# Miniprotein binders against Uncharacterized protein AF_0758: the designs that were tried, part 9

Target 1, 276 residues: Uncharacterized protein AF_0758, of Archaeoglobus fulgidus (o29500)
Amino acid sequence: NTMTEDMKRSVMSQSLEQSFKKIQYIIHSVSFGEVPSQAVEIELQGGTLTLDKSDPEFIVAFVNYTETNPSNLPCGRVPNSVPLCINLSTGRLYTACTHTGYNFSACTLNHTIGKIVYRYKDWFLTLEAGSVFSKYSNQDYSKLLYEPRILYNATLSTPGKRFLVMTIPLLDGELSIGGSGRFRFVLNEGNSNVSLISVSNLGQDFNDAYVILRGTENKDAWCRFFERSGDVFNTTLDDTKTSYRRCSNSENAMASIKLSNVHEIIVIFRQVLFST
Below, E stands for the ipSAE of ESMFold2; O stands for the ipSAE of OpenDDE; V2 stands for 0.75 times the mean of E and O plus 0.25 times the DockQ between their complexes.

## First folded at step 4 (miniprotein)

Design T17b (from T17 with E3Q K65E Q68L T75L; at its last look DockQ between E and O 0.67; V2 from the best seeds 0.00; counts 0 for: oily stretch 67-85 2.15, pae E 4.9 > 1.5, pTM O .767 < .8)
Fold by OpenDDE base, look of step 4:
Structure T17b (fold): chain B 276 residues (1-276), chain A 87 residues (1-87)
Amino acid sequence: as target 1 above (276 residues)
Amino acid sequence: STQADKLIERAQELLDYATELIEKARSLGDPEAVQKAEDLIKEAERLVQEAKDLLEKGNYEEAIEKALFALIMALLVLVKAKELIRE
């Protein structure tokens, strides 16, 4: 590469990172209902910007290690959850626990949340689950540029009560932009799925809770994020349950929720519709 | 600051609406559930006030955090309130 090309790449990457920061903000704004619709303008100097609705999948699973029939679980304690069998190694979900090996009954909150991907030669910029990641193809690691909206330990009037709040944008619609120039697309608010989980209400019916990003290309960065949130998430895994000892070695980005440190869990999925 | 202001405003709007719905649902729904919802509203209102106070002090990041919590709680209350009315 020539110096000129490198300089161009550098300028472009910085500009795009800023653009993605803006997009992230707008997504969150729309997701929380601050504005119903907002147009986004970006300038590209090559590359492609696309919405991939196939990956990743965001899963919150409350698992019982002994119950063989998911339908026997009191999923009402996990509002808007679906009783399913989950393979904690692969992250795959089934209607029944008929498979052997790390398959457990769970009440699951699962959505294919999608991702926005900018690609230019060997550089990838990805927005998924409200987070923004940067990766070069020749590297085996991603860099988390902007963190997701996962909030912990809100100060309430009631002493000792801790909240874990996860707000996850579900990306839908259409987006495909490429080439050089100024481009415009619109974000609109969609449907919401809200789950309030009282940890005290879980009782003995649930042994552990897991957060899983299935199909992400930024697993390493997600694992690091979870590790930084060590008060809430545990990236050390029970290999008798998940077949892995650590998030970094797992097939998917995954961590268990430290239920002993959280009193209330709130999970919000908000649909965001893209259009050009 | 603009972001925090917008979040606070939105949270307050939702809380106001939620309050109306809960009052309507009081006679129709489970008193315990209604009380829980009211408690959440009170907490959200406290958070809104804290966010405002933080904004006045120039603590924008913390203000945003408080405002976000308030907004989320407000949304939750609305969902619950609507459920109470349907039952």
Scores: ipSAE 0.083, ipTM 0.551, lowest interface PAE 3.4, mean pLDDT 87
Fold by ESMFold2, look of step 4:
Structure T17b (fold): chain B 276 residues (1-276), chain A 87 residues (1-87)
Amino acid sequence: as target 1 above (276 residues)
Amino acid sequence: STQADKLIERAQELLDYATELIEKARSLGDPEAVQKAEDLIKEAERLVQEAKDLLEKGNYEEAIEKALFALIMALLVLVKAKELIRE
């Protein structure tokens, strides 16, 4: 009976979605230091739950449009960054710049951050960068269920600085479970990579700064997230540099950082380790 | 909120440890870098106090956000303090 199946499907999806909300909370707690380790129990109800470490990649790039050799950039002003060539149209990174198209020298902060995927028949439930998405194989977009908590803006009392803070959970370790019944896995805190960038120290050696999520299936949702933080992000893009006029038209989710509105930028990649 | 309390406690622990490291670094490190780290500690301690005040008033959502920012600043300070020991 179709009516009975629709009700069973609704109850099942709500149960799994609530389980992913719990996983999101635990990832947040472990990645930001509230607890060092936390066990999770979940009923998979015939589906599979896997850690996919192949994508997406989270990139923060401080770009110089005229320097032809990335190694000549003063990347010490962007601590822990790597001098690379970035193609702002594709988000791909190269050791050397060919000086063609949309390739530019940059000091880059980038990591493949991974995702957790639950699969059951035609339904997918995904956690990436602290956000949870739902998708059926017959849909043309992912539905954002639980927003990421990767961004914090603050104006501090004297000297009146505005901080842009990006805290990104980097999912690592091992997770591959499936079947019926209850399953258990553990999340552990790992290392952190922290960069503090004083915008005044960037000077004229960097023209623009970009945030890019490369390889996400959830581009439009990420673009809307950037738009909601429009005081620090600009999703209107220079098409002579990126080949796109808007984040929504771009190959990847991307925004520029409004460097005139921000005094300090903090980028934190915090490793979270899965184990069974 | 229990979440805000834990974030505040962790932030304070990190700042206490960073203070110990900065005291060691005064004989080893660049005086300007040491002063910058101490200024960051003062700012982070202010954020911790703001989070505590919000929690006491019952502004739980704002307390959690401020506590998270305080923890992030404490982590930054600790990283800088460890760098100062290595010179």
Scores: ipSAE 0.020, ipTM 0.400, lowest interface PAE 4.9, mean pLDDT 82
ESMFold2 (binder alone), look of step 4: mean pLDDT 82; pTM 0.782

## First folded at step 5 (miniprotein)

Design d15 (from Fd with L14W)
Fold by ESMFold2-Fast, scan of step 5:
Structure d15 (fold): chain B 276 residues (1-276), chain A 81 residues (1-81)
Amino acid sequence: as target 1 above (276 residues)
Amino acid sequence: SDRYEIRVRTNDPWQARLVALEIQFLAESMGYEVTIEIEGDEVRIRFRGDPDKLEYFLDSIRKIAQELGAEITVTVHTEDS
């Protein structure tokens, strides 16, 4: 019965969405050291659950539009950053800068962050950068179900000062399970990197700061999330620097956000290791 | 809805940022509208929300501070405006 199958799929999707909310919570708990290890049991209901470590890339870039040699940038003021050339149209990083066609010198924080993907037929649940998305393969639209741990509505006590905190899980290890029945896997705490950046002190050394997610099918959903804060996140980009007017780029499956009015940024990358 | 101010004192300015992040996440999950300010090692939260959930919100803030190893002092003010 088609109606019975539709009802079963509705119950299934609600159950899997709740399971992903629990996985998101566990990732955050492990990431903050609340627990060093936690086992998860899940009913896959005929779908597959896999860890894909190939994408997305998460980039925070402090850009100088006129300096042609990235090594001349004071990247020591951006802890754990690497002086590289960034192409703002593609989000790609290079060791040498041509300063032609959107290639600019930058201090960069860059990690391939990975994603957990549940697939059932044409339906996908994806957990990347601490966010959970729902998407159908025949649609370009993806829905943000559960938000990342990104604090953007906070100020320092002096008027006009803002701080931004981004906690980004780096998904590593191995996970590939599928079929009917109950499956068990474990999440373990890995390494962490913390960068505390006094952006106001960088003022004349850098022109703009960018947050870029590259290689994400959820680029439009990321842009909608960042659109909620017009004070910190600019999703309308400078065409002379980025080659497009909006946050998302379909060619590179990319979301690019320019930061504004931020005086302090804390970026926390926390590794979470999956095993079965 | 009622308006409240909570002050959370932490061990240092770094812990204040972490506490603020966790409080923001908690507030969003509970449907509270919050404004967060950092003053040195102190986190000041002004929020508007359901008074029936206030005690749970405060208890959760204490748990967040314990998890992050922060020394916590909670002061609650009911705002008249």
Scores: ipSAE 0.347, ipTM 0.696, lowest interface PAE 2.8, mean pLDDT 81

Design d17 (from Fd with L14M)
Fold by ESMFold2-Fast, scan of step 5:
Structure d17 (fold): chain B 276 residues (1-276), chain A 81 residues (1-81)
Amino acid sequence: as target 1 above (276 residues)
Amino acid sequence: SDRYEIRVRTNDPMQARLVALEIQFLAESMGYEVTIEIEGDEVRIRFRGDPDKLEYFLDSIRKIAQELGAEITVTVHTEDS
């Protein structure tokens, strides 16, 4: 036996990362309707694989900084949205804007999206919002291994117009497995909810649109991903109406970005059901 | 290398956006350079590469169209320049 523990860990992490890449692909295939069901086999190598449905929360908010009653907003122009008050520093949603100076009326698209977590000692692989992250519990840093399905560099036929398509998987069902050996579970397609939003048709009723991920330990990695997009996402907030200084907020396990230079936004929530 | 324009006609503008998203990720996964443009229910893809890569890309696009179960057509036009 000449293999060191560090070498064993390296081989293990490469194998698990490839397994998560396959799971990400299957989530996409099932959620897009390419296949109604698909089985996955995984070698857990002494770790655990669980579905956590309690977080993160994915929010798209179209905000009005001066309206104090959310029900006065024309949320019919944002399909499938709900008129709520949002606190932009925490990402929390309320039925009325009576709490703090950072609470604003908004039309919101909101889902608790869930995550798949592999844990071995202090090492985690997490799949959330279609993205795969690697993190150690003793480090603040998380690494984005595989990117989400967000299209932001295609243009409409009119020059200079951009459209943003976000496909966000909603992870549901049950999954809790652990130990040594090969395990099998199944992913099944569920319901889909689609919102097509013409930003030019929103008029003067909205000041800004935001994407917020709340309850994510991978907040800094999300901000780095969105910063790479350039023209579509603004991760530097210069609006004095908000308390955000940067994209991520460590105190609230939150990442927040402002949408910019977008002509049309399509948000697709697709349910994927896990079973053992 | 040759340049090609691929057109995919879908049944509605929403399906066109979904098709464009899938084609963009397909191209990225294959290491292909493409530009995508949407006009109504039509997706236009400009591809730069050799004919062998084009045929594999087209087969993949046809599979995406078939899996969506809609009345989608694929046409190919060679770009001049």
Scores: ipSAE 0.264, ipTM 0.630, lowest interface PAE 3.2, mean pLDDT 79

Design d18 (from Fd with Q15E)
Fold by ESMFold2-Fast, scan of step 5:
Structure d18 (fold): chain B 276 residues (1-276), chain A 81 residues (1-81)
Amino acid sequence: as target 1 above (276 residues)
Amino acid sequence: SDRYEIRVRTNDPLEARLVALEIQFLAESMGYEVTIEIEGDEVRIRFRGDPDKLEYFLDSIRKIAQELGAEITVTVHTEDS
């Protein structure tokens, strides 16, 4: 009976969504140092749960539109950043900058962050950059179920000044389980190679900052999340001068936000290791 | 409902931003509405609600602060009867 199948699917979806909320919380707790290790039990209900380390990429770029040589930028002010050339239309990074075709000099932070994917037939649950998404392969959109750990509504005491704090999990290790029954896996603190980066008074050395996710199947949901933050920050949807596009239809499947009037950005990358 | 102001004094301005992020997420996870403001190395949290909810919220904040060696101060504002 179709109604019975729809009801079973609804119960399954609710159960898996709650499991992903719990996994999101555990990732946060482990990465914050509250616990060094935590086991998770999950009922996969005929689906698969996999760690994919190949995408997405998370990029933070502090851009100077007039400097043609990235090596001349004060990237020492952005700890662990690399002076590179960025194409704001594609999010692609290059070692040389010609300033042709919308390529600009930037101090860049670039990490492949990984994702946890649950799949049952045409239905997917994905956890990436601390966010949980639901998507059907035959639908044009994905739904953001649980938001990332990004604080963007806090303000400094000085009027008109704003700050952004992001905690971004770097998912590593191994996870590949599937079938019927209850499965167990463990999340551990990563090795000591985590980055905390603070940049203040952006406007003195850089024109704009960009946060970009590339290679995400949840591009549309990220775009909607970034649009919501537009009321807090002076954000740009599209910019023909730089060929910047928040929601790209390109092969790079890019979601991005342009941050103007942001006086302080803090990005915390935290490694979490999966094992069975 | 009573109004509460929670102040968390950290060791430096970077820890204040980290603590603010953790407290914002904690409040959202618990379904609590809070206003968070950062001044230097201090995080100011404004919460309005039931005393029972405050106790659970404060216990969690104290654990976050203890992990970082931060100090917590709680002030209760009562409205005129």
Scores: ipSAE 0.248, ipTM 0.604, lowest interface PAE 3.5, mean pLDDT 78

Design d30 (from Fd with E28Y)
Fold by ESMFold2-Fast, scan of step 5:
Structure d30 (fold): chain B 276 residues (1-276), chain A 81 residues (1-81)
Amino acid sequence: as target 1 above (276 residues)
Amino acid sequence: SDRYEIRVRTNDPLQARLVALEIQFLAYSMGYEVTIEIEGDEVRIRFRGDPDKLEYFLDSIRKIAQELGAEITVTVHTEDS
């Protein structure tokens, strides 16, 4: 690399980052019904822009550390949840709970959320869960460029406990473009799903609640974001129940957060449809 | 700098949570630190900063509430130091 080539790459990166900020804004605008459809024009600078619907996986798990049969859990108190065994180190789900490692019985919500990925050589820009990340493939480090819509510093006056709201885009449709010049694609509004969970009403049948992103190469950036989000997320290393690690570089790259002092969790999934 | 409490009335408890989410994201985008509390269908925001920045923040909050279909009643109180 020459100094001139390095400068060219810097300018290209800034342009693509601004394009992703615009895409993030349009996803928000379309998903909230401000506009039913919005076209985007982008200069790809020799890279590719692709919708990948296979990952990440977004999991909300209400865990019991001592119950060995997930079917014994009162999962009817968590609407649309499935009694499964979860591995807290990998985020993987199983129908039967074996007493090995970090496997525990849980009531689980599980959704594949998709991602938009721009790739130029070893550099990636990724939009997942409403967040924009920058990463080089040869490094574990990832940088959070634009934050997700997660409300983490808020309290209900009664009972004086915290609540958590997450608005998570579900990326659907088709997008695969690449090369030089100006390209066009369209984002359209899809369906919205709302899950409201009263965590305090789950009683002594559950020990902890977790939010897990599985299949995310941006686990390092997610972990730093949750650290900055304050006391809603338990980021301490001291976990006597699991030897729990909130940032996992296992076979399925994972970021996991344990909820702390949360009375209520609201997860809003908003579908956005991509087409060319 | 002064401390202010901003109150936004919404139509229902779910709408209050959505308004709170958008207000936090707005504060993040503007580089402001806020704390948010909900009482029923009312959102309370504690803001610390200069009066000129407060006015811009209030205008932005009104726009967000309108976009979310909330019926806005915004009150501003100066908090004790």
Scores: ipSAE 0.455, ipTM 0.737, lowest interface PAE 1.9, mean pLDDT 79

Design d36 (from Fd with E67R)
Fold by ESMFold2-Fast, scan of step 5:
Structure d36 (fold): chain B 276 residues (1-276), chain A 81 residues (1-81)
Amino acid sequence: as target 1 above (276 residues)
Amino acid sequence: SDRYEIRVRTNDPLQARLVALEIQFLAESMGYEVTIEIEGDEVRIRFRGDPDKLEYFLDSIRKIAQRLGAEITVTVHTEDS
């Protein structure tokens, strides 16, 4: 009976959304050293909950539009960055900038960050980069249920510029559960990689900075999030120096950082280890 | 309700950013209205609420600092409205 099944699905989706909110909170607590380890118990009435470590990638790139050799960039000003060639249209990174087109030299921070995915039939609930999304497989549209823990509304009291702190959980370990029943797993604190960037120290060697999520299935929802954070992110991108496009029309979720409005950028990749 | 300025001094600029990030998340989770300012090693929080909420908020800030391993000093000033 369709009515009974629809009601069961509604109850399950509410329960799973609350479970993902709890997992997001625990990832936050573990990532910030509030607890070194935390157990999670969830109840499933069908579906699967898995850790996928293959996608997405989270990229922060500080770009120079005129330097043709990435190795000539002062990437020491962006700690832990690697001098690479970035294609801003595709988000792809190359060791040599020999390609023509939308390729530029950059100091890049990039990691495959992974995602936690619950799948029930055509419905997906995904946790990636500290954000929780809901999506149906037959739709291009994703709903952002719980926003990522990014600080972008803190300011320097004088001269009134923003501090941008991005704490990006790097999901690792293993998690694969399915069927019906009560399941337990543990989240443990792992390593962290911290880059503190003073925008004034970037000088004339960098023109723009970009945040890219490559391979996310929630591109539309990320773009809307960046648009809502318009004080620090610009979702209308100059793709040819003479034209602009919106994040929603790009291959990847992408935003430029409004460096004129930002005093400091700190990027933290924090490993969170899943075990059963 | 009263307005307060809370000043948090850390042992370095990195810890100040991490403490500010945690305080922002704490405020969001508690439904508190705060404005955060960072200068060097110092975090300034403008909080709107009653004294009982302030006491709980300050206790939570100190616990965050302990968990992060930050050396922290918290001072509170009542703002003129």
Scores: ipSAE 0.377, ipTM 0.721, lowest interface PAE 2.6, mean pLDDT 83

Design d38 (from Fd with E67W)
Fold by ESMFold2-Fast, scan of step 5:
Structure d38 (fold): chain B 276 residues (1-276), chain A 81 residues (1-81)
Amino acid sequence: as target 1 above (276 residues)
Amino acid sequence: SDRYEIRVRTNDPLQARLVALEIQFLAESMGYEVTIEIEGDEVRIRFRGDPDKLEYFLDSIRKIAQWLGAEITVTVHTEDS
């Protein structure tokens, strides 16, 4: 083996990116119910592969700008939602609300979703919310390698309005491996929560819906992904008082987007359990 | 290029959305832009392209449908110039 260090690094990155594409596929297959369990083998080539369950948080919030008590919101119309106060500038959730500093009552779908992280020196591969990202620690830029299971450019035949489907894996269990050689771990199917929401049936009790990723180092890449659809994800909000509620807030490692022109929203949280 | 309409009949409206998601992801992975429309439990896909490429796309859709117990029909449309 007479390869240079640059060539070794190139082969390594290609191999790890393909491994993460396979892990993404297996997470999908397990979480979608295609298979109940699947073993994975991976060569780490001196890096580490870990499950971090502490970040990020994935939030879908249906917001009422004038209601002062979240408990007065008809959150029964949003299956699995919890009435909370949301700050649209920070993505933080509270049990009580004040109408200062962009705090608003909302029905929230919120989960800490976890991430699988491969680290080699200053290079990271991250799998979160079904997406695979590549990032260097000293760069603000994050590259989306493989897209999440989010469908945003499809319509209902009647009434001819857009529907949005988001399938979000909840990564749980334990994984911490590192070094050289081939390693094996197993992914198992866990619990599933499905929320089907007719936006028209929410009526005048809600003003806007938001999708928020909080605690993600890949907020810029998430923002760029959502910007591909101007019809569903409003990242160019016209209101000068609320323009700061757009995608990419660096102070809180947050990506926040407003939903628009959506008739129906389906949010699916699927648990995937890692073991070694 | 010829236009093709593919219809997938599912068990319920939720399954139709999930099938649409999988078909869109499949089309993107193959480099195809498709339009997807749902009516009740039925998914309608408009595909424009080469018949040879359509066959691989349809094979993959059949596998998704077979796994989920959905039924597929394919309709060919001529391009209206």
Scores: ipSAE 0.282, ipTM 0.660, lowest interface PAE 3.0, mean pLDDT 81

Design d4 (from Fd with L18Y)
Fold by ESMFold2-Fast, scan of step 5:
Structure d4 (fold): chain B 276 residues (1-276), chain A 81 residues (1-81)
Amino acid sequence: as target 1 above (276 residues)
Amino acid sequence: SDRYEIRVRTNDPLQARYVALEIQFLAESMGYEVTIEIEGDEVRIRFRGDPDKLEYFLDSIRKIAQELGAEITVTVHTEDS
C-alpha cells in the first residue's frame, strides 16, 4: 500500500494532464462560439494555476528584404496587418527600419497571446497558442502533450494547392488559484480577428513569410512540432536571404519558422476570457 | 429523415474556404451529418437532421457569414421514400 515518490508524481501528472486536455477543448469550444461560457472544476493537488498575460507573442510576418521603409509596403493585401520592422533573429518589432543585422520591413500580424501555467514544485504544465506542454524547470527539454490548431489541408482548397490554417487563442482576464481541494473558474467568449491571405496576390512585394513565437519556454517543442508538420514549414538556417539561426534558438527564447509551399494562409485570433 | 441544402455566397473563393472550414468544425463538434462542397465563392452544405438542430446550425452559419459580409440562401429538400 506504499507508493514511491515517482508513482505519486505519475498519478498526479496524469490527472492534471487530463484537466489541461479538458481546458484545451473548452478553449476551442468557447473561442469558436459554440458556447458563450463554460465552467471548469479542477483539483490542483497542492499546485498553482495562473494566467500569465505577458508572454508569449505570436507573430506572422510577410517580409520584404530590400524595402527600407515599412510604410511603403502594401499591407492592405494582408488584412489586419501593420507595417513594422522585424528583427528575424530576436522577433522584436520596431516602427522604423535600418537593414542592419537581421532587421527587415514587414507587414505583421502580432498579439501577446498569454499562457495558462500549472506549477507543482519543479514541474510545469503550460497551455499557449492552443498547445499543451509539460516541462521540468531543471531541464531544457519540454514535451508537447496536445497539439495546436495549426493545420494544412488540401481537401478544402483547389486541387494541387495547399492552405495553412492557424487558430490561435488569446488568453485574457484573470486566473490565480492554488492549494489543495477543488477550484472553479469560467471561460468566456471574447473577440475574434480573421486574416485571409492569398499568397499569389502578394506578388513580388514580399519575399518570405515567417511564423514567430517570442518569449516561449517551449521553443524546442514548437520547432519539433513544425518540423513534423511536413513541407509547409522551413526550420533550417537560410543563408541566401537571412543569416539568422534556425528554429530552436535557445539564446533568444524564440521559435522562428519560414513558410514554404503554401498558397493560402488563414490566421484566426480568438479571445478567451478567464474569471473566478 | 429530412435533408436540407444551405448555400452561402461569399465575396471570393478564400472566404468560401474559410466559411467551409468553420462549418466543418461546427458540424464535427455538434455531431451534425453534413456534406460540404465549394464552388468558387459559394459554399453548399447538405444537412441531415431534425428542424430544431437545423435552426441552431443556420444561426451559427449566419454568424460566420456576417463576419465576412457574405449572403446566405437556404433551400429545403425532403428525402423521398
Scores: ipSAE 0.297, ipTM 0.652, lowest interface PAE 3.6, mean pLDDT 79

Design d42 (from Fd with S60A)
Fold by ESMFold2-Fast, scan of step 5:
Structure d42 (fold): chain B 276 residues (1-276), chain A 81 residues (1-81)
Amino acid sequence: as target 1 above (276 residues)
Amino acid sequence: SDRYEIRVRTNDPLQARLVALEIQFLAESMGYEVTIEIEGDEVRIRFRGDPDKLEYFLDAIRKIAQELGAEITVTVHTEDS
């Protein structure tokens, strides 16, 4: 049987997608502490595989809509958080808060999380925040291939409440390989930053929590992911100014968490170090 | 009688949350019906199914416990009426 270029491309994409599923699993295992180090072998089939540490940013913000000075917020109730001003339209963080537009005081958890990118011509596979996406450079949309282990809902003793765990890998180190043949690289466990938040202890000082990915090329796919979990996430930006924005129409992938339905939130940023 | 309660005691409340997350993912990947509750440093799992499937699930939980390096005690209680 004679393979056409289209058939070769199909076999290549299936192989690379399975390799990314394996890399996602290894990142999870290393991030959770199941293994301290794991080697990976991959055939790049003429493409490139790189670690980009510049973007995206992952933000979790506990917002107060009425307090104009972020320094007045009890951010000690959100461990490891920094009191900042957040603009909910742009996802940008500031040290001083104006009382205009979508600018609000918040206790913020913020990290540049990095991404692993495979590129072959105009086709991209991207792994960021534990999720795997497929995208063509000439298209606005991207396809979510493998979902993040970013949200876990458990039944707790408190009726109608839920327990949320977000484990977000911070990709660090160095990786830049490409061409034909088999390549080897290693993933190593790094540092962790853990915030355990009892929502009842937040009291009346906080209104909503927001999850924002800033600088992602996969904004539409992230927004679709948040939309499917509408009992936890709200993808509409609500404010008293009657200006409503959907996640997909904002500058960033963004969702709010309905704190009234949540008992506990745990946010874990776990470093994963790449080396060749 | 087709209901089982598994208790996993961890080193601390944070470890219990992490163990619960992994058990939830494992159950979903295996297509098993479970309900998970967290009580301090303990994870309580209610499992419905065949005893053979329970053993496969318990083996996987024990592997997770060993790999995490946590001092975890797994006990099985057959739920009564």
Scores: ipSAE 0.197, ipTM 0.569, lowest interface PAE 3.9, mean pLDDT 79

